VHH binders against Glutathione S-transferase TCHQD (TCHQD). Designs and how they scored, part 32

Target 1, 266 residues: Glutathione S-transferase TCHQD (TCHQD), of Arabidopsis thaliana (Mouse-ear cress) (o80662)
Amino acid sequence: MQLYHHPYSIDSQRVRLALEEKGIDYTSYHVNPITGKHMDPSFFRMNPNAKLPVFRNGSHIILDTIEIIEYLERIAEVSSGIEDATFNREVVEWMRKIREWESKLFTLAHIPDNRRLYVSKFLRMVVIARMAESPDLASAYHRKLREAYDTEDKLKDPGALRRSKDHLLRLLDEVETKLEGTTYLAGNEFSMADVMLIPVLARLSLLDLEEEYISSRKNLAEYWALVRRRPSYKKVIGRYFNGWRKYATLVKTWMFVRVRSLLRKY
Short names: E, the ipSAE of ESMFold2; O, the ipSAE of OpenDDE; V2, 0.75 times the mean of E and O plus 0.25 times the DockQ between their complexes.

## First folded at step 21 (VHH; framework vhh_7nfr_2)

Design u3 (from t5 with D99E; at its last look DockQ between E and O 0.02; V2 from the best seeds 0.00; counts 0 for: pae E 16.9 > 2, placed apart)
Fold by OpenDDE, look of step 21:
Structure u3 (fold): chain B 266 residues (1-266), chain A 123 residues (1-123)
Amino acid sequence: as target 1 above (266 residues)
Amino acid sequence: QVQLQESGGGLVQPGGSLRLSCAASGFTFSSYAMNWVRQAPGEGREWVSSISSSGGTTYYADSVKGRFTIARDNVKNTLYLLMDSLKSDDTAVYYCAREWRYSNYWTPEFDSWGQGTQVTVSS
C-alpha cells in the first residue's frame, strides 16, 4: 500500500491518522502541492484532480479521503477478525459533516497577501509549463488553471470568506455541544470522526488561531489537549507542528519556490 | 429531504442500448458513493454497479461487466448508467441508491432509494 501525501495537507493528515490508529503499514511518498509536485505528469495522470492524498493498493487507487478511511477500516476488520464497534452510522455522519467545511479558502485568507499571491502565480506558471510538456493532459491542466483563478476570485469576495468562517464556527459549536456528554466526538471511544476533526484543530493551531477558536470553548479545549497526547497525533502531526518545527518545512518550501521563480524554472 | 429520481427506462430490443439517469437532491451528492440496483420480476434486488463519491472508482456485477458503464456528474447532481448489449435477463426495475458505507470491494450498504425506472428487453 502506498500513500501520496503531504504533512501539511489536512486530508493527508486524516488518512495518516487512520493508518496509524489501525496499525496498517504503508509506503509514504511526499508530494508538496506548494512546489507544484502534484502537477507532475506522472502523478497528474494518476490524479487529475491534483488533490492530496492519493491511496494506492496494487492497481486500486482511491482519491476520496472518506473512501480511503472506509477502505482501511475494512482491511483492519478482515485482518483482525474484530469489528470496530465505533465505526457506526454516527461516526460516518460526523465524518461527512466535518468534511463539508472546506479549509482551503479559510487557510488562504489567513496567509499574507504577498506570499499567497506569489505562490499562486508560481503554481499557475507550473501548470502552464506542464501543459506545454504534456499536450494530452492539456484539458485537465486547463481545468486546474481555471480553478486557481476561481479561488482568487473567492478570496476577493468578503461574503465567501465570511461564509467559510461561519461554517467553521457552526461546526465547532456543534462539536462543543457534543463533547459535553462524551469524551470523544462519536462517544467515549476514539473513532474515525476524531480522525477527521483533529487536523482541523491542528490547522487552527498552525494559523495561530487556537485561542480564538479552540481555547474559547471549554469542552473543545479539553478534547484538543486529550487527542494531542495520542501516539498517532504525535507521529502524524506533532512532529511537524510542534515548536520551531512548524516553520522548517514552510521556510524550505518558500525558498524553493523563490529560487525556481527567480530562475524561471517551472 | 433526500430525493432520488430515476429516468431513461423503456422498451428495447436485445442488443440495444439505454441510458439511465438519476437526479439527486436534498443532500451533498458529491459526498456519497452511488449505486444502481435492479429487481427482476419475482426476483430479489440485485446489485448492478457502484461509483465512488469522486467518480474515480467504479465496480460492476459480473453479469453486467463489459456492457454497462456507471458515471456521475457532481455538478449536475446526476448519476448515469449506460447500458449496452442489453439482454432479456436485464429486464428489471432499476433503482438508484445512495451508499452509506463505501463499497471498495465490499458489499455496499444503502440508506436511500429512488422509485425506480422500468427497463424491458424484448424482441
Scores: ipSAE 0.009, ipTM 0.325, lowest interface PAE 9.3, mean pLDDT 89
Fold by ESMFold2, look of step 21:
Structure u3 (fold): chain B 266 residues (1-266), chain A 123 residues (1-123)
Amino acid sequence: as target 1 above (266 residues)
Amino acid sequence: QVQLQESGGGLVQPGGSLRLSCAASGFTFSSYAMNWVRQAPGEGREWVSSISSSGGTTYYADSVKGRFTIARDNVKNTLYLLMDSLKSDDTAVYYCAREWRYSNYWTPEFDSWGQGTQVTVSS
């Protein structure tokens, strides 16, 4: 089983947490979306939407996070002969609620304008170059280019940013209320609902927003401390949020983008 | 169970003022962003104004900006629309609408509506 992902991608983290919690072995392939590697034609043919993660098992390619997790549930059931009672309708409904929050717009709004715009221009140039080089994929690349412009326009719209923030606040308030009565999101046992939520909290930590969004909520703060003790969290997220590894990734990514832009080698 | 009951509509002269109220019950009012939407005779519904769940952030359609003020009282579970400098173009049925909790960050979606209150601006 192979997973093409990036350690800082929310959906990549979700799938990796699911794999680790179920004890399923997989091969990890890193693809950095800031450097445009997800737009290379070989990867794009497998995944024309160029979204991470990409899960592969033999000839099966699954792109949707919830579909991937459902597939993993079936694999775990076959291997153990035991149906996982914690994967039920309530869990799936939580997973869908949590997925609906737009993390990309929120994340980009917390990045300094000069860095954000420089990377945005770089990625648009990469897409234009790939579109010219691969005529058979041109319509899919054109769609990605339109998405990049749309995202840039949405960052200029304070209403879109407000709605993203308000959505997150309402989601976290609902989680806070639920955690009054349960240890984990969908009950007193860890489930795939927690797998979907933990990377949202990790993103807030990455953006230095814990105090505003997590610590202000007593039950959520206790939950956040609890889930960070899990071996799956430490392996999938904790190791990559260590300051030196985070710093090194940022420096390498920025150097790559800067050099390629100066040399016009997109 | 969710109920939104508008009041305060009526007949008013151009340039006049009017205050609409929406009494909310059957849900935790302070957890939801709230909206005013209007429908003029023979036309579709037009979004007018939004207010965040806390009341700290407000938004207005360009057609009413500077003339209308949205407000909320989370103790009384009441939404307000303060309408000043009314024009004949403001004649419509005004609806109180609850913003859906999770599908509203790109395009607001409304999951509960009141019955509406008529506002008529006429000489």
Scores: ipSAE 0.000, ipTM 0.142, lowest interface PAE 16.9, mean pLDDT 82
ESMFold2 (binder alone), look of step 21: mean pLDDT 86; pTM 0.872

Design u4 (from t5 with A33T; at its last look DockQ between E and O 0.01; V2 from the best seeds 0.00; counts 0 for: pae E 23.7 > 2, placed apart)
Fold by ESMFold2, look of step 21:
Structure u4 (fold): chain B 266 residues (1-266), chain A 123 residues (1-123)
Amino acid sequence: as target 1 above (266 residues)
Amino acid sequence: QVQLQESGGGLVQPGGSLRLSCAASGFTFSSYTMNWVRQAPGEGREWVSSISSSGGTTYYADSVKGRFTIARDNVKNTLYLLMDSLKSDDTAVYYCARDWRYSNYWTPEFDSWGQGTQVTVSS
């Protein structure tokens, strides 16, 4: 089983948490979306949407986070000898609710403009170069270029940013209320609902927003402390969020982007 | 009633500087994203810049990036636009506006805005 991902991608973290919690061995391949590696023609042919993560098990290539998690639950159930499994409706409803919050716009709004715009220009030039190099993929690359411009337009829209923030606040208020009565989001046992939520909280920590969004909520703060003790969290997220590893990743990524831009070799 | 009062416009030479101010009253200023919008003669309104409610995040149109700086003072309920390296294309009436929302993709609507202040850049 193979997973193409980046340690700081929310959906990548979701799939990796699911894999670790189920004890499923997999081969990890890092693909850095800020350097444009996810848009290289060979990767793009496998994944025309250039989204992370990409999960592969033999001939099965799965791109959707919830679909990947459902696949992992099915193979775990088959290996346990369970032919028919009861689906937990509450877990599924939480997973969908949590996925609806768009983290990309929120994240980009909290990155310094000069760094964000430099990377945005770099990625746009990468797409243009790939379009010229691979005419058979031109329509798919053109779609990615349009998505990049649309994202920049949304960042200029304060209403869209406010709606994203308000959505997050409502989500966290619902979580806070639920955690009054349960240890984990969908009950007393850790579930895939928690797998979907934890990377949201980790993103807030990465952006230095814990005090505003997490610590202000008593039950959520206790939950956050609890889930960070899990071995899956430490392996998938915790080891990548310490200051030194974060710094090393930033330096390598920025140097790559800077050098390629100066050489005009996208 | 929401009140927004712009000031600080005037005549400047190309390359000159101006600082616009917008005094806000009648609402909790610190809870709203604030914006600058401009309208050149014979043209539609153009979004210029936005600043988050706390002042921690700023946004700029490509046409002004690197030349204009938005700021706010939530104690004095005042929004600012520092305009440097002014060009003739910056000639417009400048408005401050509360909240940005879209009613259609051609002409976004703001919740409230002021009467505007004229900025004229001419040699």
Scores: ipSAE 0.000, ipTM 0.089, lowest interface PAE 23.7, mean pLDDT 79
Fold by OpenDDE, look of step 21:
Structure u4 (fold): chain B 266 residues (1-266), chain A 123 residues (1-123)
Amino acid sequence: as target 1 above (266 residues)
Amino acid sequence: QVQLQESGGGLVQPGGSLRLSCAASGFTFSSYTMNWVRQAPGEGREWVSSISSSGGTTYYADSVKGRFTIARDNVKNTLYLLMDSLKSDDTAVYYCARDWRYSNYWTPEFDSWGQGTQVTVSS
């Protein structure tokens, strides 16, 4: 089994958390979306949506995060002969609800404009270059280019930004209410619902929004403290986000993008 | 309210082809596994095919494998069933059914049904 992912990708974190919680071994491949590696023709052919993560088991390729998680659940079930009582309809409903919030726009809105625009331009240039190199993929690359422009338009729309924020607030309020009665999101046991939520909280922390969005909610704050103690969290997210380490990958990536841009090597 | 509406059924000769459609509304279509189930006269309901939420994974009953193709358009909120090489045994009412899960790695659990569309294969 192979996972193509990036440590800073929310959906990648979700899948990795699931893998760790289930004790499933996999081969890890890092694909950095900021450097445009996900636009490489070989990878793009397998994943024309150019979204992470990509999970592969032999000839079976899964591109959807929740589908991957369900697949892993099924593997675990078959291998152990024991049905996971925590993977039920309520869990899936929470997973669906959490997934409805798109983190990309929110995240980009909290990145300084100069850096955001620089990376955006760089990635567009990468797409154009790849399009020229692989004409058979031109249509799919064009779609990605259009999406990039659409994203930029949304970032200029105060209404769109506000809607994203409001959606997050509603989600967190609902979570807060739920946690009044249960230790974890879908009950008193850790489940894949938590796997979906934890990366969202981690992203808020990464963006220095923990006080505003997490600490301001009593139950959520306790929950956040609890889940960060899990070995899976420490391995998947903590090792990258704790202390000074959260900057290491970002600095490296930024330098790489700048150098390539200066050299016009896309 | 969840709504599923099948269409495209009809009378066809053996060896013919049909395309069924299911229009979905009242829910986030792209977040659910969708299924086709059929019921022949005097028989129980038989699972035919499933497609995951993203469309990336499909499953078929052995009786239709190689002849039927399930597909979906998440932009149009529509489920399709392309039926080729139809046989008399394919005569049934075909139903669109929603599974509450994203994938089809388990036995289907249906929580919503359409009204069905009649498919008749006869010479």
Scores: ipSAE 0.628, ipTM 0.833, lowest interface PAE 0.8, mean pLDDT 93
ESMFold2 (binder alone), look of step 21: mean pLDDT 82; pTM 0.830

Design u5 (from t5 with S30D; at its last look DockQ between E and O 0.93; V2 from the best seeds 0.84)
Fold by ESMFold2, look of step 21:
Parts: sequence; structure tokens; C-alpha cells
Structure u5 (fold): chain B 266 residues (1-266), chain A 123 residues (1-123)
Amino acid sequence: as target 1 above (266 residues)
Amino acid sequence: QVQLQESGGGLVQPGGSLRLSCAASGFTFDSYAMNWVRQAPGEGREWVSSISSSGGTTYYADSVKGRFTIARDNVKNTLYLLMDSLKSDDTAVYYCARDWRYSNYWTPEFDSWGQGTQVTVSS
């Protein structure tokens, strides 16, 4: 089994948490989207939406995060011969609800404009170079270029940003209420609903927003402390959020982008 | 509020082709696996084909494999069934049906149905 992902991607974290919680061995390949490596033609042919993660089991490629999680549930069930009661309709409904919150716009709104615009320019130059190198993929690359411009338009729209924040607040209020009666999101046992939620909370932590969104909610704060003690959390998220590793990742990524821009070798 | 509306049925000669459509509304279409199910006169409902939420995985009943193609357009919120090489035993009411899951790795469990569209293959 192979996973192409990045440690700071919410959906990558979701799939990795699922793999770790189920004890499934896999080969990890890091693909940094800020450096544009997900736009390389060979990777793009496998994944024309250029989204992470990409899961492979032999010749079977799965691109949708929740379809990957359901695949992992199915192969674990087949392997053990035992139906997993913690995978049920309530869990899937929570997964759907959590996924509906668009984290990209929210995240970009909390990044300084100068850094965001510099990376955006770099990635547009990468896309243009790849279109020239691989004309057979030109329509897919053009779609990615349009997406970049659409995102910049949304960042100028205060209504879009307010709606994203309001959506998150409603989601977290609903989670807070649910956790009054259960240890985990979909019951008293850890499930794939928690796998979907934990990276949202980790993103808020990464953006220094814990106090505003998590600590202000008693049940959610207790939940957050509980789930961070899990071995899966520590391996998938915790080790990448420590100070020196986070710092090293940022420095390497920025140096790569700066050097490639200076040399015009996209 | 889940609404599924099939269309595109009709009378067709053996060996002919039809394209069925199912317009979906009232739910997030790209978050559900979708299915075609058919019912011949006086018979129970028979699963025909399924497609995962993304469209990445498809399955077919043996009776239609190689002749039918399931597809979806997640921008238009529409499910399709392209039927080729039609036979008289394909005559049935065809229903669009939603599974509560994203994928089609399990036996389908339907939580919503359309009203159906009649396909008749004769002569």
C-alpha cells in the first residue's frame, strides 16, 4: 500500500490517522504542494486534480479521502472476518458534515498577504511551465490556473470569509453538544468520525486559534487533550507540529521556492 | 427533501441503445455512492450497477456487464446509465437509488429512490 501525501494536509492527516488506527502498513511518499511537486506531469497524470492524498493498493488508485477511509474499513473487515460496529451510518454522516467545511479559504485568510502572494505567483509559474512541457495535460493545468485566480477572488470577498467562519462555528458548536454525552464524536469508542475531525482541530492549533475555537468549548477542549495522547495522533500530526521540525520544514520549503524563482527553473 | 428523477426511457428495438438520466437534488450529490436498480413486470427489484461518490469505481451485475455503462456528472448532479445491445429481458422500470456511503465496496444499502423510468425492448 502506498500513500502520496504531505504532513500538513488535512486530508492527508485523515488518511494517515485511519491507517495508523487500523494498524495497516503503508509506504509514505511526501509531496509538498507549496513547491509544486504535485504538479509534475508524471504525478499529475495519476491525479489530474492535483489533490492530496493519493492512495494506491497495487493497480487500484483512490483519490477521494472518504472513499479511501471506506476502503480501509472494508479490507480490515475482510481481513479479520469481523464487521466493525464503529463504522455505521452515524459515523458516515459525521464524516460528511465535517468534510463540508472548506478549510482552504479559512487557512489562506490567516496567512500574511505577502507570503501568500509570493507562493501563489510561484505556483502559477510552475503550472505555466508544465503546460508547455506536457500539452496533452494542458486542459487540466489550465483548470488549476483558473482555480488559483478564483481563490484570490474569494479572499477579497468578506462575505465568503464570514460564511466559512460561521460554518466552522456551527460545526464546532454541534460537536460540543454531542460530546456532552459521549467520549468520542460518534459514540464512546474511537471511530472514523474522529479521524475526520482531529485534523480540523490540529489546523486550528497550527494557526494559533485554539483559545478562540477550542478552549472556549469545555467538552471540545477535553476531547482535544484526550485525542492528542493517541499514538496515531503523535505519529501523524504531533511529530510534525513540534517547533524544530515545523521550523525546518518552513525554511526548506521557502528556500526551495525562493531559489527556483531566482533561477527561473520551474 | 432528497429528490431523484429518472428520465430517458422508452421503446427500443433489440440491439438498440438508450441513455437514462437521473437528476438529483436536495442533497450533496458528490458525497454519495449511486446505483441503478430495475424491476421487470411481476418481479422484485434487481441491482444493475453502482458508482462511487467520485466516480472512480464502478460495478455491474453480470447480466449487464459489457453492455451497460454507469457514469455521473458531479457538476450537473446527474447520474447516467448508457445501455447498449439491449435485449428483451432488459425490459423493466429503471430506478436511481442512493447509498448512504461514499463508496461501493459493500453490498448496496439504499436510503432513497426515484420514481423510475420505463424501458421496453421489443421486436
Scores: ipSAE 0.714, ipTM 0.892, lowest interface PAE 1.1, mean pLDDT 88
Fold by OpenDDE, look of step 21:
Structure u5 (fold): chain B 266 residues (1-266), chain A 123 residues (1-123)
Amino acid sequence: as target 1 above (266 residues)
Amino acid sequence: QVQLQESGGGLVQPGGSLRLSCAASGFTFDSYAMNWVRQAPGEGREWVSSISSSGGTTYYADSVKGRFTIARDNVKNTLYLLMDSLKSDDTAVYYCARDWRYSNYWTPEFDSWGQGTQVTVSS
């Protein structure tokens, strides 16, 4: 089993958390979307949507995050001979609800404009370069280019940004209410619903929004403290986000992008 | 309200082809695995094919494998069944059915059904 992912990717974190919680071994491949590595023709052919993560088990390739999680659940079930009582309809419903919030726009809106625009331009140039190198993939690359421009347009739309924020607030309020009665999101046991939520909270923390969005909610704050103690969290997210370490990957990535841009090597 | 509406059924000769469609509304279509199920006269319902929410994974009953192709358009909220090399035994009412899960890694569990469309294969 192979996982193509990046530690800062929310969906990658979700899948990795699921893998760790289930005790499933896998080979890890880092693909940095900021440096444009996900646009490499070999990877792009396998994943024309250029979204992380990508999960591969032999000839079976899964590109959807929740489908990956369900696949892992099934593997665990088959291997243990025991049905996971925590994976039920309620869990899937929470997973669906949490996925409805698109974190990309929200995240980008909280990145300084100069850095955001710089990376955006760089990635567009990468796509153009790859398009020229692989004409057979030109249509798919063109779609990605269009998406990039659409994203930029949305970032200039105060209404779109507000809607994203409001969606997050509603989600967190619903979570807060749910946690009044249960230790975890789908009950008193950890489930894949939590796997979906935890990376969202981690992202808020990374963006220095923990006080505003998490600490301001009593039950959510307790929940956040609880889940951060899990070995899976420490391994998947804590390792990268704790203390000064959260800057290491970002600085390295930034320097790489700057150097390539200066050299016009896309 | 969840709505599923099948279309495209009809009378066809053995060896012929049909394309069924299922129009979905009232829910986030790309968040559910979808299925085709058929019921022949005097028989119970038989699972035919399944497709994951993203369309990346498909499954077929042995009776239709190699002849039928399931597909979906998540932009149009439509499920398809391409039926080639039709046989008399394929005569049935074909139903679109939603699974409450994203994938097809388990036995399908249907929580919503369409009204069905009649497919008749006869010389």
Scores: ipSAE 0.895, ipTM 0.950, lowest interface PAE 0.5, mean pLDDT 94
ESMFold2 (binder alone), look of step 21: mean pLDDT 82; pTM 0.832

Design u6 (from t5 with T28K; at its last look DockQ between E and O 0.95; V2 from the best seeds 0.84)
Fold by ESMFold2, look of step 21:
Structure u6 (fold): chain B 266 residues (1-266), chain A 123 residues (1-123)
Amino acid sequence: as target 1 above (266 residues)
Amino acid sequence: QVQLQESGGGLVQPGGSLRLSCAASGFKFSSYAMNWVRQAPGEGREWVSSISSSGGTTYYADSVKGRFTIARDNVKNTLYLLMDSLKSDDTAVYYCARDWRYSNYWTPEFDSWGQGTQVTVSS
């Protein structure tokens, strides 16, 4: 089994948490989207939307995060011969609800404009270079370029950020209420609903927003402390949010972008 | 409210082709696996084909494999069934049906149905 992912991608973290919780072995391939590696033609042919993660099991390629999680549930069930009672309609509805919050816009709105625009320019130049090198993929690359401009337009819309924040607040209020009665989101046992939620909380922590969104909610704060003790969390997220690794990743990414920009080699 | 509305059925001769459509509304179409199910006169429902929420995985009943193609357009919120090399025993009402899951790795469980569209294969 192979996973193409990045340790700071929310959906990558979701799939990796599922893999670790189910004890499924896999080969990890890191793809950094800020350096434009996800736009390399070989990766783009495998994944024309250039989204992470990409999961492979033999010839079977799955691109959708929740479809990957359901695949992992199915193969674990077949391997053990036991149906997983913690994977049910309530869990899938929580997964659907959590996925519907648009985390990309929220994240980008918390990055300083000058840094964001510098990286955005770099990535647009990478896309343009790839279009010239791979004419057979030109229309797909053009679509990615247009998506980048559409995202910039949404960042200029004050209503879009407000709606994303209001959506997150409503989601976290629902989670807070649910956790009054259960240890985990969909019951007293850890489930794929938690796998979907934990990376949202980790993103808030990464953006230094724990106090505003997590600590203000008693049950959610206790939940956040609880789930961070899980071996899966420590391996998938905790290791990469460690100060040394976070710092090292920032330095490597910045050096790559600066060097390639200075050399005009995209 | 979840709405599924099939169209594109009709009368066709053996060996002919039809394209069925199912317009979906009232839910996030791209978040659900979708299915075609058919019911011949006096018979129970027979699963025909399924497609995952993203469209990345498709399955077919053995009776239609190689002749039918399931597809979806998540921008237009529409499910399709392209039917080629039609036989008289393909005559049935064809239903669009939604699974509560994103994927089609399990036996389908349907939580919503369309009205159906009649397909008749006769000379």
Scores: ipSAE 0.721, ipTM 0.895, lowest interface PAE 1.2, mean pLDDT 88
Fold by OpenDDE, look of step 21:
Structure u6 (fold): chain B 266 residues (1-266), chain A 123 residues (1-123)
Amino acid sequence: as target 1 above (266 residues)
Amino acid sequence: QVQLQESGGGLVQPGGSLRLSCAASGFKFSSYAMNWVRQAPGEGREWVSSISSSGGTTYYADSVKGRFTIARDNVKNTLYLLMDSLKSDDTAVYYCARDWRYSNYWTPEFDSWGQGTQVTVSS
């Protein structure tokens, strides 16, 4: 089993958390979307949507995050002979609800404009370069280019930004209400619903929004403290986001992008 | 309200082809695995094919494998079944059915059904 992912990718974190919680071994491949590595023709052919993560088990390739999680659940079930009582309809409903909030726009809106625009331009140039190198993939690359421009347009739309924020607020309020009665989202046991939520909270923390969005909610704050103690969290997210470490990957990535841009090597 | 509406059924000769469609509304179509199920006269319902929410994974009953192709358009909220090399035994009412999960790695669990469309294969 192979996982193509990046430690800062929310969906990658979800899949990795699931893998760790289930005790499933896998080979890890880092693909940095900021440096444009996900646009490499070999990877792009396998994943024309250029979204992380990508999960591969032999000839079976899964590109959807929740489908990956369900696949892992099934593997665990078959291997143990025990059905996971926590993976039920309620769990899937929470997973669906949490996924409805798209974190990309929200995240980008909280990145300084100069850095955001710089990376955006760089990635567009990468796509153009790859298009020229692989004409057979030109249509798919064009789609990605269009998406990039659409994203920029949305970032200039105060209404779109507000809707994203409001969606997050509603989600967190619903979570807060749920946690009044249960230790975890789908009950008193950890489930894949939590696997979906935890990376969202981690992202808020990374963006220095923990006080505003998490600490301001009593039950959510307790929940956040609880889940951060899990070995899976420490391994998947904590090792990257704790203390000074959260800057290490970002600085390295930034320097790489700057150097390539200066050299016009896309 | 969840709605599933099948279309495209009809009378066809053995060896012929049909394309069935299922129009979905009232829910986020791209978040659900979808299925085709058929019921022949005097028989129980038989699972035919399944497709994951993203369309990346498909499964087929042995009786239709190699002849039928399941597909979906998540932009149009439509499920398809391309049926080639039709046989008399394929005569049935074909139903579109929603699974409450994203994938089809388990035995399908259907929580919503369409009204069905009649497919008749006869010389």
Scores: ipSAE 0.897, ipTM 0.951, lowest interface PAE 0.5, mean pLDDT 94
ESMFold2 (binder alone), look of step 21: mean pLDDT 81; pTM 0.821

